# VH-VL binders against Uncharacterized protein mtre-1 (mtre-1), part 30

Target 1, 142 residues: Uncharacterized protein mtre-1 (mtre-1), of Caenorhabditis elegans (q09347)
Amino acid sequence: YHQYRELKCSTPTNSIRGGPDRAECHLVLKAEELETGRPVPTGLGCWQEDHDGEEREYCDIVCPKSHTVFISYIDQGHRACFNFITYQVEKRNDEHVLWRSGKCLNSTVNYRIGCKFDDPFETQFKSDNEIFAHLRARARRV
Below, E stands for the ipSAE of ESMFold2; O stands for the ipSAE of OpenDDE; V2 stands for 0.75 times the mean of E and O plus 0.25 times the DockQ between their complexes.

## First folded at step 22 (VH-VL; framework fv_umesolerbart)

Design z1 (from x1 with heavy chain G53Y; at its last look DockQ between E and O 0.69; V2 from the best seeds 0.00; counts 0 for: pae E 7.5 > 2)
Fold by ESMFold2, look of step 22:
Structure z1 (fold): chain C 142 residues (1-142), chain A 123 residues (1-123), chain B 107 residues (1-107)
Amino acid sequence: as target 1 above (142 residues)
Amino acid sequence: EVQLVESGGDLVQPGGSLRLSCAASGFTFSDYDMNWVRQAPGKGLEWVSFISYSGSTIYYADSVKGRFTISRDNAKKSLYLQMTSLRAEDTAVYYCARESYDFSTDSYAFDIWGQGTLVTVSS
Amino acid sequence: EIVMTQSPATLSVSPGERATLSCRASQSVSSYLAWYQQKPGQAPRRLIYGASTRATGIPARFSGSGSGTEFTLTISSLQSEDFAIYYCQQHNNWPFTFGGGTKVEIK
């Protein structure tokens, strides 16, 4: 069973190489890789953590109990976002998150993500409103 | 010696096609984002197209979007510009340019330019 | 699209005198600005990057300043080899646009 996600991050000026403005991200939920998908409101499901003195922003990509998560494509204008250096997908228990750091925090970038499951995704969430409620709870800073 | 050499410029009729090449030597080509820039006779510089070091990210100026295709072959250390539906306003010297990044100043520039290749579009 | 506007279009200056070239961006480009020199029949040459950092081999008489939307290239004592066309370019976002150029001529 496959689900797809697009995580779209943009700054007010669509900067591609960092800058003064933090990018705002939103998730797009997809059952099929090539569909337009269903957008999640910007900012839901993301939060900040300090990791060894480096600021990181984590976003829940809504792939619960997925056994395989991968980034199939990254759309960025320059090398502000580097895998393992300024971004990565990380597993936390039964959940998967994508984090960004450094200049990637202040850069426009889009991720295409695939998730593989043993069971249908619909067993985890019955509607988009359940997904939004889950993400809304995650987006709080405290 | 770090060098970029363009080739393939020619005289072509409107609506025609032409493929430009840029051969790189003296540096690790696959580490650098590459650009095409053009300059019409007696005019200023116009950015044309960008391709990232891996080839995964591509952008075009609006004036050429849908007509020009940038590509690269990192094994052959070569950059290409396929031009179709050529117009008189595409007449220019076409430069390939290497984009560099300086980590100490967090800054970018086109640090290496070729000598250019002339494309003339006229009937 | 970020529009880069250079002024003046032509600057007439005597050798040994100071030249000041202006470049304005329609939106902030932070310090992602480069300056190039182009002589007749030649490809452009990088002078300044990061708004103010001289490229290797560029004489100290060239200096750049500014950030955001307003930038200046200054040549403090013009030499005979400095009479050329100068372009600014932003590297903040696509398209990586150039200014229209400033031609520095012998007065």
Scores: ipSAE 0.013, ipTM 0.613, lowest interface PAE 7.5, mean pLDDT 87
Fold by OpenDDE, look of step 22:
Structure z1 (fold): chain C 142 residues (1-142), chain A 123 residues (1-123), chain B 107 residues (1-107)
Amino acid sequence: as target 1 above (142 residues)
Amino acid sequence: EVQLVESGGDLVQPGGSLRLSCAASGFTFSDYDMNWVRQAPGKGLEWVSFISYSGSTIYYADSVKGRFTISRDNAKKSLYLQMTSLRAEDTAVYYCARESYDFSTDSYAFDIWGQGTLVTVSS
Amino acid sequence: EIVMTQSPATLSVSPGERATLSCRASQSVSSYLAWYQQKPGQAPRRLIYGASTRATGIPARFSGSGSGTEFTLTISSLQSEDFAIYYCQQHNNWPFTFGGGTKVEIK
């Protein structure tokens, strides 16, 4: 079983490689990678953390219990955002999150993320509203 | 030596098609984003199209969107521009340009340019 | 799109004189600004990137400054080989855009 996610981050000026403005991100839930998908209300599921003096913004990508999470696409923006081979996708307990840092926080960028499951995703969430509630509870923006 | 060499420029009639090629050598082609930039006779530079190192991300100038197709073959170290529905205003020297990223300065630039190939669209 | 405006369109200077070229962006491009030199019949050549970093092999007399919306290319002492057209270009927004160019000609 598979699901796809798109994390869409945009700055007011659509700067792709950094700038003075923090990007605002929202998640799109998809059954297939190239479909339009279902948007999650903006501001849900993301939060800020400090790691050794580095600011990171984490976003829940809603792929709980996924055994395989991968970034399938990053649109061309700031090279610092393109960390396919690094550690931007992090597993925390049974959930997966994507984090950004540095100038990527101030960059317009889109991620496509694939998630593979052992069981249908529908067994984990009964509705999108349940997903939204989950993300709302997790959001802790500073 | 790092080098880009364009080819394929020709004289074509309006509405015609033409395919440009850019051969890269002296560097790992698959590591670099590539661009086409054109210059009409006696005019300035105009960005035409972008393709990411993997080919997964593509952008076009509005002036060529829907008519031009950028592609690359990393195995052949080649960049292409398929042009269709050509117009007189497409007449220009077409350059392929490598976009480099400097991590130390966090900066971008077209650091390598080909010599250009002339496309003339005329009846 | 971000409009890049270069001024003046033509700059007449004598050898040995200082040349100052301006490039203005319609909105901030941070420091993602490059300068190129183009001589007749040749492809453009990268001079400056990141607004102020001189490319390898570029003489020290060339310098770039600025950030956001205002940028300057300076040639401290113009040499005979410096007479050319200079273009600025932003790398911060799609579509990438060039300035109209400044022709530096001999006075």
Scores: ipSAE 0.735, ipTM 0.911, lowest interface PAE 0.7, mean pLDDT 94
ESMFold2 (binder alone), look of step 22: mean pLDDT 94; pTM 0.948

Design z2 (from x1 with heavy chain S56Y; at its last look DockQ between E and O 0.46; V2 from the best seeds 0.00; counts 0 for: pae E 9.9 > 2)
Fold by OpenDDE, look of step 22:
Structure z2 (fold): chain C 142 residues (1-142), chain A 123 residues (1-123), chain B 107 residues (1-107)
Amino acid sequence: as target 1 above (142 residues)
Amino acid sequence: EVQLVESGGDLVQPGGSLRLSCAASGFTFSDYDMNWVRQAPGKGLEWVSFISGSGYTIYYADSVKGRFTISRDNAKKSLYLQMTSLRAEDTAVYYCARESYDFSTDSYAFDIWGQGTLVTVSS
Amino acid sequence: EIVMTQSPATLSVSPGERATLSCRASQSVSSYLAWYQQKPGQAPRRLIYGASTRATGIPARFSGSGSGTEFTLTISSLQSEDFAIYYCQQHNNWPFTFGGGTKVEIK
């Protein structure tokens, strides 16, 4: 079983190389890779952490119990958010999160993410509202 | 020696198709983002398309979107531009350009250019 | 898109004189600004990147300055080989965009 996600981060000036403004991200849930998808309200499911002096922003990509998560596409370019493929995808317990740091925090970028499951995704969440509630509980923005 | 060499430029009719090639040598091709830049006769430079080193990220200028396709073969150290539905305004010298990144200054530029190949679209 | 505006379109300068070329961006491009030189029948050549860093092999008489929306290329003492067209280009936003160019010609 497959699900797809799109994490869309944007800055006011659409800078792709960083800048003075922090990007605001929102997640899009997709059953099919090329569909428009269902947007998650902005600001849900992302939080900030400090890792040995490095600021990171983590976002839940809503792929719990997925055995395979991969970044299939980044439409940002090179260098700013170049840690792609699986480098910025982290598994925490049964959940998967995507993190950004450095110049990428202040860059406009879109991630296309694929998730593979052993069971239908619909068995984990009854509705999008339940997903949103889950993400609200995860939100820890400073 | 680091070098880029374009080829494939020709005279074609409007609506026609043409494929440009850029052969890279002297560097690890897959490590670099590549671009096509064109210049109409007597005019300025216009960015056309971008492709990341891995080939996963691609961008086009609005003027060519839907008509041009950029691709690369890292094994062959080659960059390509497939042009379709060519228009008179596509007439230009087409350059392939390597985009460098300086980590120390966090700066970008087209540091290596080919000699260019002329594409003429005319009835 | 970010519009890059270069001025003047043509700059007439005598050999040995100082040449000042301007490049303005319609919105901030931070320091992601490069300058190129192009001579007739040749491909462009990188002069400056990061707004102010001179490329390897470029004479010291070439210098770049500025950030955000205003940039300047300066040729402190124009040499005969410097008569050419100069372009600025931003690497901050898609699509990448060039200025219209400044032709530096002999006075």
Scores: ipSAE 0.320, ipTM 0.809, lowest interface PAE 1.5, mean pLDDT 92
Fold by ESMFold2, look of step 22:
Structure z2 (fold): chain C 142 residues (1-142), chain A 123 residues (1-123), chain B 107 residues (1-107)
Amino acid sequence: as target 1 above (142 residues)
Amino acid sequence: EVQLVESGGDLVQPGGSLRLSCAASGFTFSDYDMNWVRQAPGKGLEWVSFISGSGYTIYYADSVKGRFTISRDNAKKSLYLQMTSLRAEDTAVYYCARESYDFSTDSYAFDIWGQGTLVTVSS
Amino acid sequence: EIVMTQSPATLSVSPGERATLSCRASQSVSSYLAWYQQKPGQAPRRLIYGASTRATGIPARFSGSGSGTEFTLTISSLQSEDFAIYYCQQHNNWPFTFGGGTKVEIK
């Protein structure tokens, strides 16, 4: 069973190379890769942590219990986001998060993400409102 | 050995169309972002358009948006600029330029330029 | 759009003397700044990138400095081949704008 996500991160001026302003991200939920999808409110499901002196922003990509999560490609104008250096998908228990750091935090970039599940995604969330509630609860954890 | 060669510049009438080509050799073309830059006679340099190595990311200067189309064929190691609705102000030498990135300094520049091809738009 | 302003428009100097060229950005471009040299009938040649890093093969008499909005190209002892037009270019955001150029000519 397949689900798709797009994580869209934009600065106010659409800076492409680590400009002065922090990008804000929103997730787009997709059952099919080529559909328009259902947007999540900007910032919902994202939080900041310090990782060994480096600030990171984590975003829940809503692929719980998936056995395979992959970034199919990254849409960025110039490279400010480098895999495992300034971004990566990380598994935390049964959840998957995407983190960004360094110049990637201040860059306009969009990620296309695929998730593969053993069970239909709808068995975990019966509606988008349940997804939003999950993401609101995560925001309060920090 | 690393080389860019433009072609296709010509004399055209206003409202006409023209397709420029840029042939790359001596390097792995698909690894590099490419740009078009133009220079009107006796004037300065003006950035025209950008295309990423994969061809997915494309940008245009406002002065050409909607009239020019950049493209690339990585198998043929070629960059293209399709120009339509040409105006007198589009008269210029058109350069293709390779964009390099130096990871150690986190810096960019156009490190390889072609010789240029002249486009003249005149009645 | 980030406007790049070069000054002076024309700089008259004698061979062997020092030339100082200025480039100012309308907003910060960090160190995403390159300098190019162009002689009549030729394509531009990369001199400096990252505001201060000299490209391979560029003589040591060329140096760049600055960050943010103000940048300088210095030619410490002009040679006969250095009389040309010099452009700065920012690589911070599209459009990747050039300055208007500084023509360095024989006094």
Scores: ipSAE 0.006, ipTM 0.622, lowest interface PAE 9.9, mean pLDDT 87
ESMFold2 (binder alone), look of step 22: mean pLDDT 93; pTM 0.948

Design z3 (from x1 with heavy chain F50W S104Y; at its last look DockQ between E and O 0.28; V2 from the best seeds 0.00; counts 0 for: pae E 9.5 > 2)
Fold by OpenDDE, look of step 22:
Structure z3 (fold): chain C 142 residues (1-142), chain A 123 residues (1-123), chain B 107 residues (1-107)
Amino acid sequence: as target 1 above (142 residues)
Amino acid sequence: EVQLVESGGDLVQPGGSLRLSCAASGFTFSDYDMNWVRQAPGKGLEWVSWISGSGSTIYYADSVKGRFTISRDNAKKSLYLQMTSLRAEDTAVYYCARESYDFYTDSYAFDIWGQGTLVTVSS
Amino acid sequence: EIVMTQSPATLSVSPGERATLSCRASQSVSSYLAWYQQKPGQAPRRLIYGASTRATGIPARFSGSGSGTEFTLTISSLQSEDFAIYYCQQHNNWPFTFGGGTKVEIK
């Protein structure tokens, strides 16, 4: 079973390689990779952490219990948000998150993310409202 | 030697089509983002299109969007520009240009240019 | 799009003199600014990238400065081979955009 996500981050000036403004991100839920998808309300599911003096912003991509998460596409045109080695995807317990740091935090970028499951995604969440509630619980701004 | 060589420039009528090629040598082609830049006779430089190393990400100037298609064959170390619905204002020398990235300074530039190929659109 | 404005359009200088070329962006491009030199019948050549980093093989008399919206290319002592057109270009936003160019000609 497959699901897809799009994490869309934008800056006011639409800078692609960093800039003075922090990007605001929102998640789009997709059953198919190239469909329009269902937008998650802005500001849900992302939070900031400090790792060894480096600021990171984490976003829940809503792929719990996924055995395989991959980035299928990055729309950026630069290398600030591209991590060839790790893809900046991290598994925490049964959940997967995508994190950004450095100049990527201030860059316009779009991720397409694929998630593979052993069971239908619909068995984990009964509605989008349930997903939104889950993400609200995760969201915390520093 | 690092080199880019454009070809395919020709005289075509308005509404016509033309395919430009850029042959790369001397470097790992797939590691670099590539660009097309054009220059009308006696005018300045205009960015036309950008394609990522893998070819998965593409951008166009509004002036050519919907008419031009950028593509690459990394196995052949070649960059292409398929031009359709050509207009007189598309008349220009077309350059392929490699975009370099300096990790130390986090800087970008077109560090390698081809010699250019002339496209003339005229009735 | 970000509009890049170069001034002056034409700069007349004598050999050995200092040449100062300006490039202004309609909005901040941070330091993602490159300078190119173009001679008649030739392709452009990269001079400066990252606003202030001189490319390999470029003479020390060429220098770049600035950030945000104001940039300057300086030729400290103009040589005969430096008479050409110079373009600035931003790499911060799509679409990439060039300035209109500054022609450096002999006085």
Scores: ipSAE 0.065, ipTM 0.750, lowest interface PAE 2.9, mean pLDDT 92
Fold by ESMFold2, look of step 22:
Structure z3 (fold): chain C 142 residues (1-142), chain A 123 residues (1-123), chain B 107 residues (1-107)
Amino acid sequence: as target 1 above (142 residues)
Amino acid sequence: EVQLVESGGDLVQPGGSLRLSCAASGFTFSDYDMNWVRQAPGKGLEWVSWISGSGSTIYYADSVKGRFTISRDNAKKSLYLQMTSLRAEDTAVYYCARESYDFYTDSYAFDIWGQGTLVTVSS
Amino acid sequence: EIVMTQSPATLSVSPGERATLSCRASQSVSSYLAWYQQKPGQAPRRLIYGASTRATGIPARFSGSGSGTEFTLTISSLQSEDFAIYYCQQHNNWPFTFGGGTKVEIK
């Protein structure tokens, strides 16, 4: 079973160079890679942590218990987001999150993500409102 | 050897159309954002358009917006500029340019340029 | 749009002398500033990026400085092969505007 996500991150001015403003991200839920999808409210499911003196923003990509998560594509105006340096998909328990750091935090960037599951995704969340409730439960920096 | 080679420049009449191509070699084309830059005879450089590595994000200079379309084919390692409603002021040498970003110095530049292709718009 | 203003338009200097080229941005571009050299009939060549970082293969006599709105390219000992037009370009945001150029003439 597969699902797709887009994580769309934008600054207020659509800055792509790591300007002064933090990007805000929203997740788009997709059953097929090329469909329009179902948007999650902006900022929902994202939070900040300090990691060894480096600020990171984590976003839950809603792929719980997925056995395979991959970024199939990253669309960024400037290359401010580098895998393993300023972003990475990371597994936390049974959940997957994408974190960004450095100039990537302040850049407009879109991630296209694939998730593969052993069980149908609909058995984990009955509705989008359940997904939103799950995302609201994440700890985040206010 | 890293190269960009433009082609398709020609003499055209005002209101005409022309398609420019830029063939890339020697690097992973899809990793790089690409640009078109033009230079009218005896004048300075003017940025024309930019396209992200994936092709999903695009920007144009106001002077060409609505008339020019940038595109890329990553499988063919090629960048394109479709020009329509051409005007005399579009007469220029057109360059394709690769944009680089160095994360460690946090720096950008057009690090590789093609040789240019001449577009002349006259009646 | 960020307007880039270069001065002087033409700079005549003797071989071995210092040349100083100025580039001013209408608003801050941080250090997102590149310098290019263009010889007659050729495409531009990258000299400096990040306002002050020399590209690989560029002679040490070329140096860049500045940030924000004021930038300088210095050629510390001008050589005959340095006859060219020099352009600055900001990379802070679209459109990625160029300055008008400074033509360096060697006597």
Scores: ipSAE 0.006, ipTM 0.611, lowest interface PAE 9.5, mean pLDDT 86
ESMFold2 (binder alone), look of step 22: mean pLDDT 93; pTM 0.948

## First folded at step 23 (VH-VL; framework fv_umesolerbart)

Design j1 (from y5 with heavy chain G55D; at its last look DockQ between E and O 0.40; V2 from the best seeds 0.00; counts 0 for: pae E 8.5 > 2)
Fold by OpenDDE, look of step 23:
Structure j1 (fold): chain C 142 residues (1-142), chain A 123 residues (1-123), chain B 107 residues (1-107)
Amino acid sequence: as target 1 above (142 residues)
Amino acid sequence: EVQLVESGGDLVQPGGSLRLSCAASGFTFSDYDMNWVRQAPGKGLEWVSFISGYDSYIYYADSVKGRFTISRDNAKKSLYLQMTSLRAEDTAVYYCARESYDFGTDSYAFDIWGQGTLVTVSS
Amino acid sequence: EIVMTQSPATLSVSPGERATLSCRASQSVSSYLAWYQQKPGQAPRRLIYGASTRATGIPARFSGSGSGTEFTLTISSLQSEDFAIYYCQQHYNWPFTFGGGTKVEIK
């Protein structure tokens, strides 16, 4: 079983190499990679952490218990978030998050992320509202 | 010596095709992003296309998107621009330009330019 | 796209005088701004990058300043070889865009 996610981060000027403005991100839930998908309300699922003196922004990509997570797409030509030094998918317990750092935090960038599961994703969450509640709780626990 | 040398410029009719080449020497070609920049006679500079040295990303100006194709052969240290459906407004000297990044200043620039090759589109 | 506007279009200056060239961006480009010099029949040559850093081999009389949307190229004492067209260019976002150029001519 598979699901896809799109993490859309945007700055007011759509900067690709970093600028003065912090990007705001929102997640899109997808069954297929190229479908329109279902947007997660803005402001849910992302939080900031300090990692060894470097600021990171983490976003829950809502792929719990996934055995395989991969980035299927990043905007071409992006010069701040194209390198794994400035972003990465990370597994935390049974959850997966995508973090950004450095100039990527102030850059417009879109990710498409694929998640593979042993069981249907629908068995983990009964509704999108339940997912949203999960994301709210996840952010507050950090 | 670091050098870029363009070739392939010619006179072609509207709707025609032409392939430009840029030969690089004196540096590790694969380490650099490369660009095409053109200049119509008596006019200013216009960025045309970009191809990365690292991640193979490509970008085009809207004016050439769908008609031009940028590519590179790192083994041959060569940059190419395949032009199709040429228009009169494509008439210009075409420069290949190396884009460098400076970590100290966190900035970019076209630090090396070829001499340019003239493309003339006319009936 | 980010529109780069240079002024004046033509600047008449006497040898030995100070030349001040302006470049304005329609939106902030931070410090991702380069200046180039072009002489007739020649390819452009990089002068300044990062808005204010002089490229290797460029005379000290050339200096760049500014950030965001307003930039300036200054030639403190114009030499005979400095009469040329100068272009600013932003590397902040796609598409990369150049200013229209300023022609520095002898007064």
Scores: ipSAE 0.019, ipTM 0.690, lowest interface PAE 7.0, mean pLDDT 92
Fold by ESMFold2, look of step 23:
Structure j1 (fold): chain C 142 residues (1-142), chain A 123 residues (1-123), chain B 107 residues (1-107)
Amino acid sequence: as target 1 above (142 residues)
Amino acid sequence: EVQLVESGGDLVQPGGSLRLSCAASGFTFSDYDMNWVRQAPGKGLEWVSFISGYDSYIYYADSVKGRFTISRDNAKKSLYLQMTSLRAEDTAVYYCARESYDFGTDSYAFDIWGQGTLVTVSS
Amino acid sequence: EIVMTQSPATLSVSPGERATLSCRASQSVSSYLAWYQQKPGQAPRRLIYGASTRATGIPARFSGSGSGTEFTLTISSLQSEDFAIYYCQQHYNWPFTFGGGTKVEIK
């Protein structure tokens, strides 16, 4: 069973090579790869952590209990975001998050993400409102 | 030797179409973002379009949006500019340019330019 | 879009003297500024990137300075081969605009 996500990050001026402004991200939930999808409110499910002196912003990509998560495509204006250097998908228990750091934090970039499950995704959340409530509750915990 | 060679410039009537090509050699073409820049006779440089090496990220100058299409074929080490609905103000020498990024100094420039190909749009 | 304004349009300088070219951005471009030289009938050549870093093979008489909105290219001892038009370009954000150029004429 497949689900798709798009994580869309943009700065107020749509800067593509870093700059003074932090990008704001929102997740788009997709059952099919090419559908328009269903947006999550901007900023919901994202937070910051320090990792060995490096600032990182983490976003929950809503692929819980997925056995395979992959970034199929990254859409950016230049190479400010590098896998394992300034971004990565990270598994935390049964959940998956995407983090960004460095120049990637201040750059407009979009990620296309695939998630594979053993069971249909809708067995975990019956509606988008349940997903949003989950993300709000997670933000309060972290 | 690192080299870019444009071709396909010609005389075209207004409303016509033309396809420009840029052949790259001497470097790993797919590693570099590529640009088209034009220069009208006796005038300055004008950036036209950008295409990234990896992520298929494309930008156009407002003056050419909807009329020009940039593309690349990394296997053939080639950059293209498909031009349609040509106007007199599109008359220029068209350059392809390689964009370099120096991670150590966080700096950009067009470090390699072709010789240019002349497009003339005249009734 | 970010407008790049170069001044003067034409600069007449005697060989061996200093030439100073100005480039101003309509908003900050940080240090994402490059300088190019173009001689008649030729493609542009990169001189300076990152506002102040000289490209490989560029003579030491060329120097760049500035950040934000104000930038300067200086040729400390003008040579006869330095007759050309000089362009600045910002690489901060799309479109990657050029200045209008400064023609350096040897007096």
Scores: ipSAE 0.012, ipTM 0.605, lowest interface PAE 8.5, mean pLDDT 86
ESMFold2 (binder alone), look of step 23: mean pLDDT 93; pTM 0.945

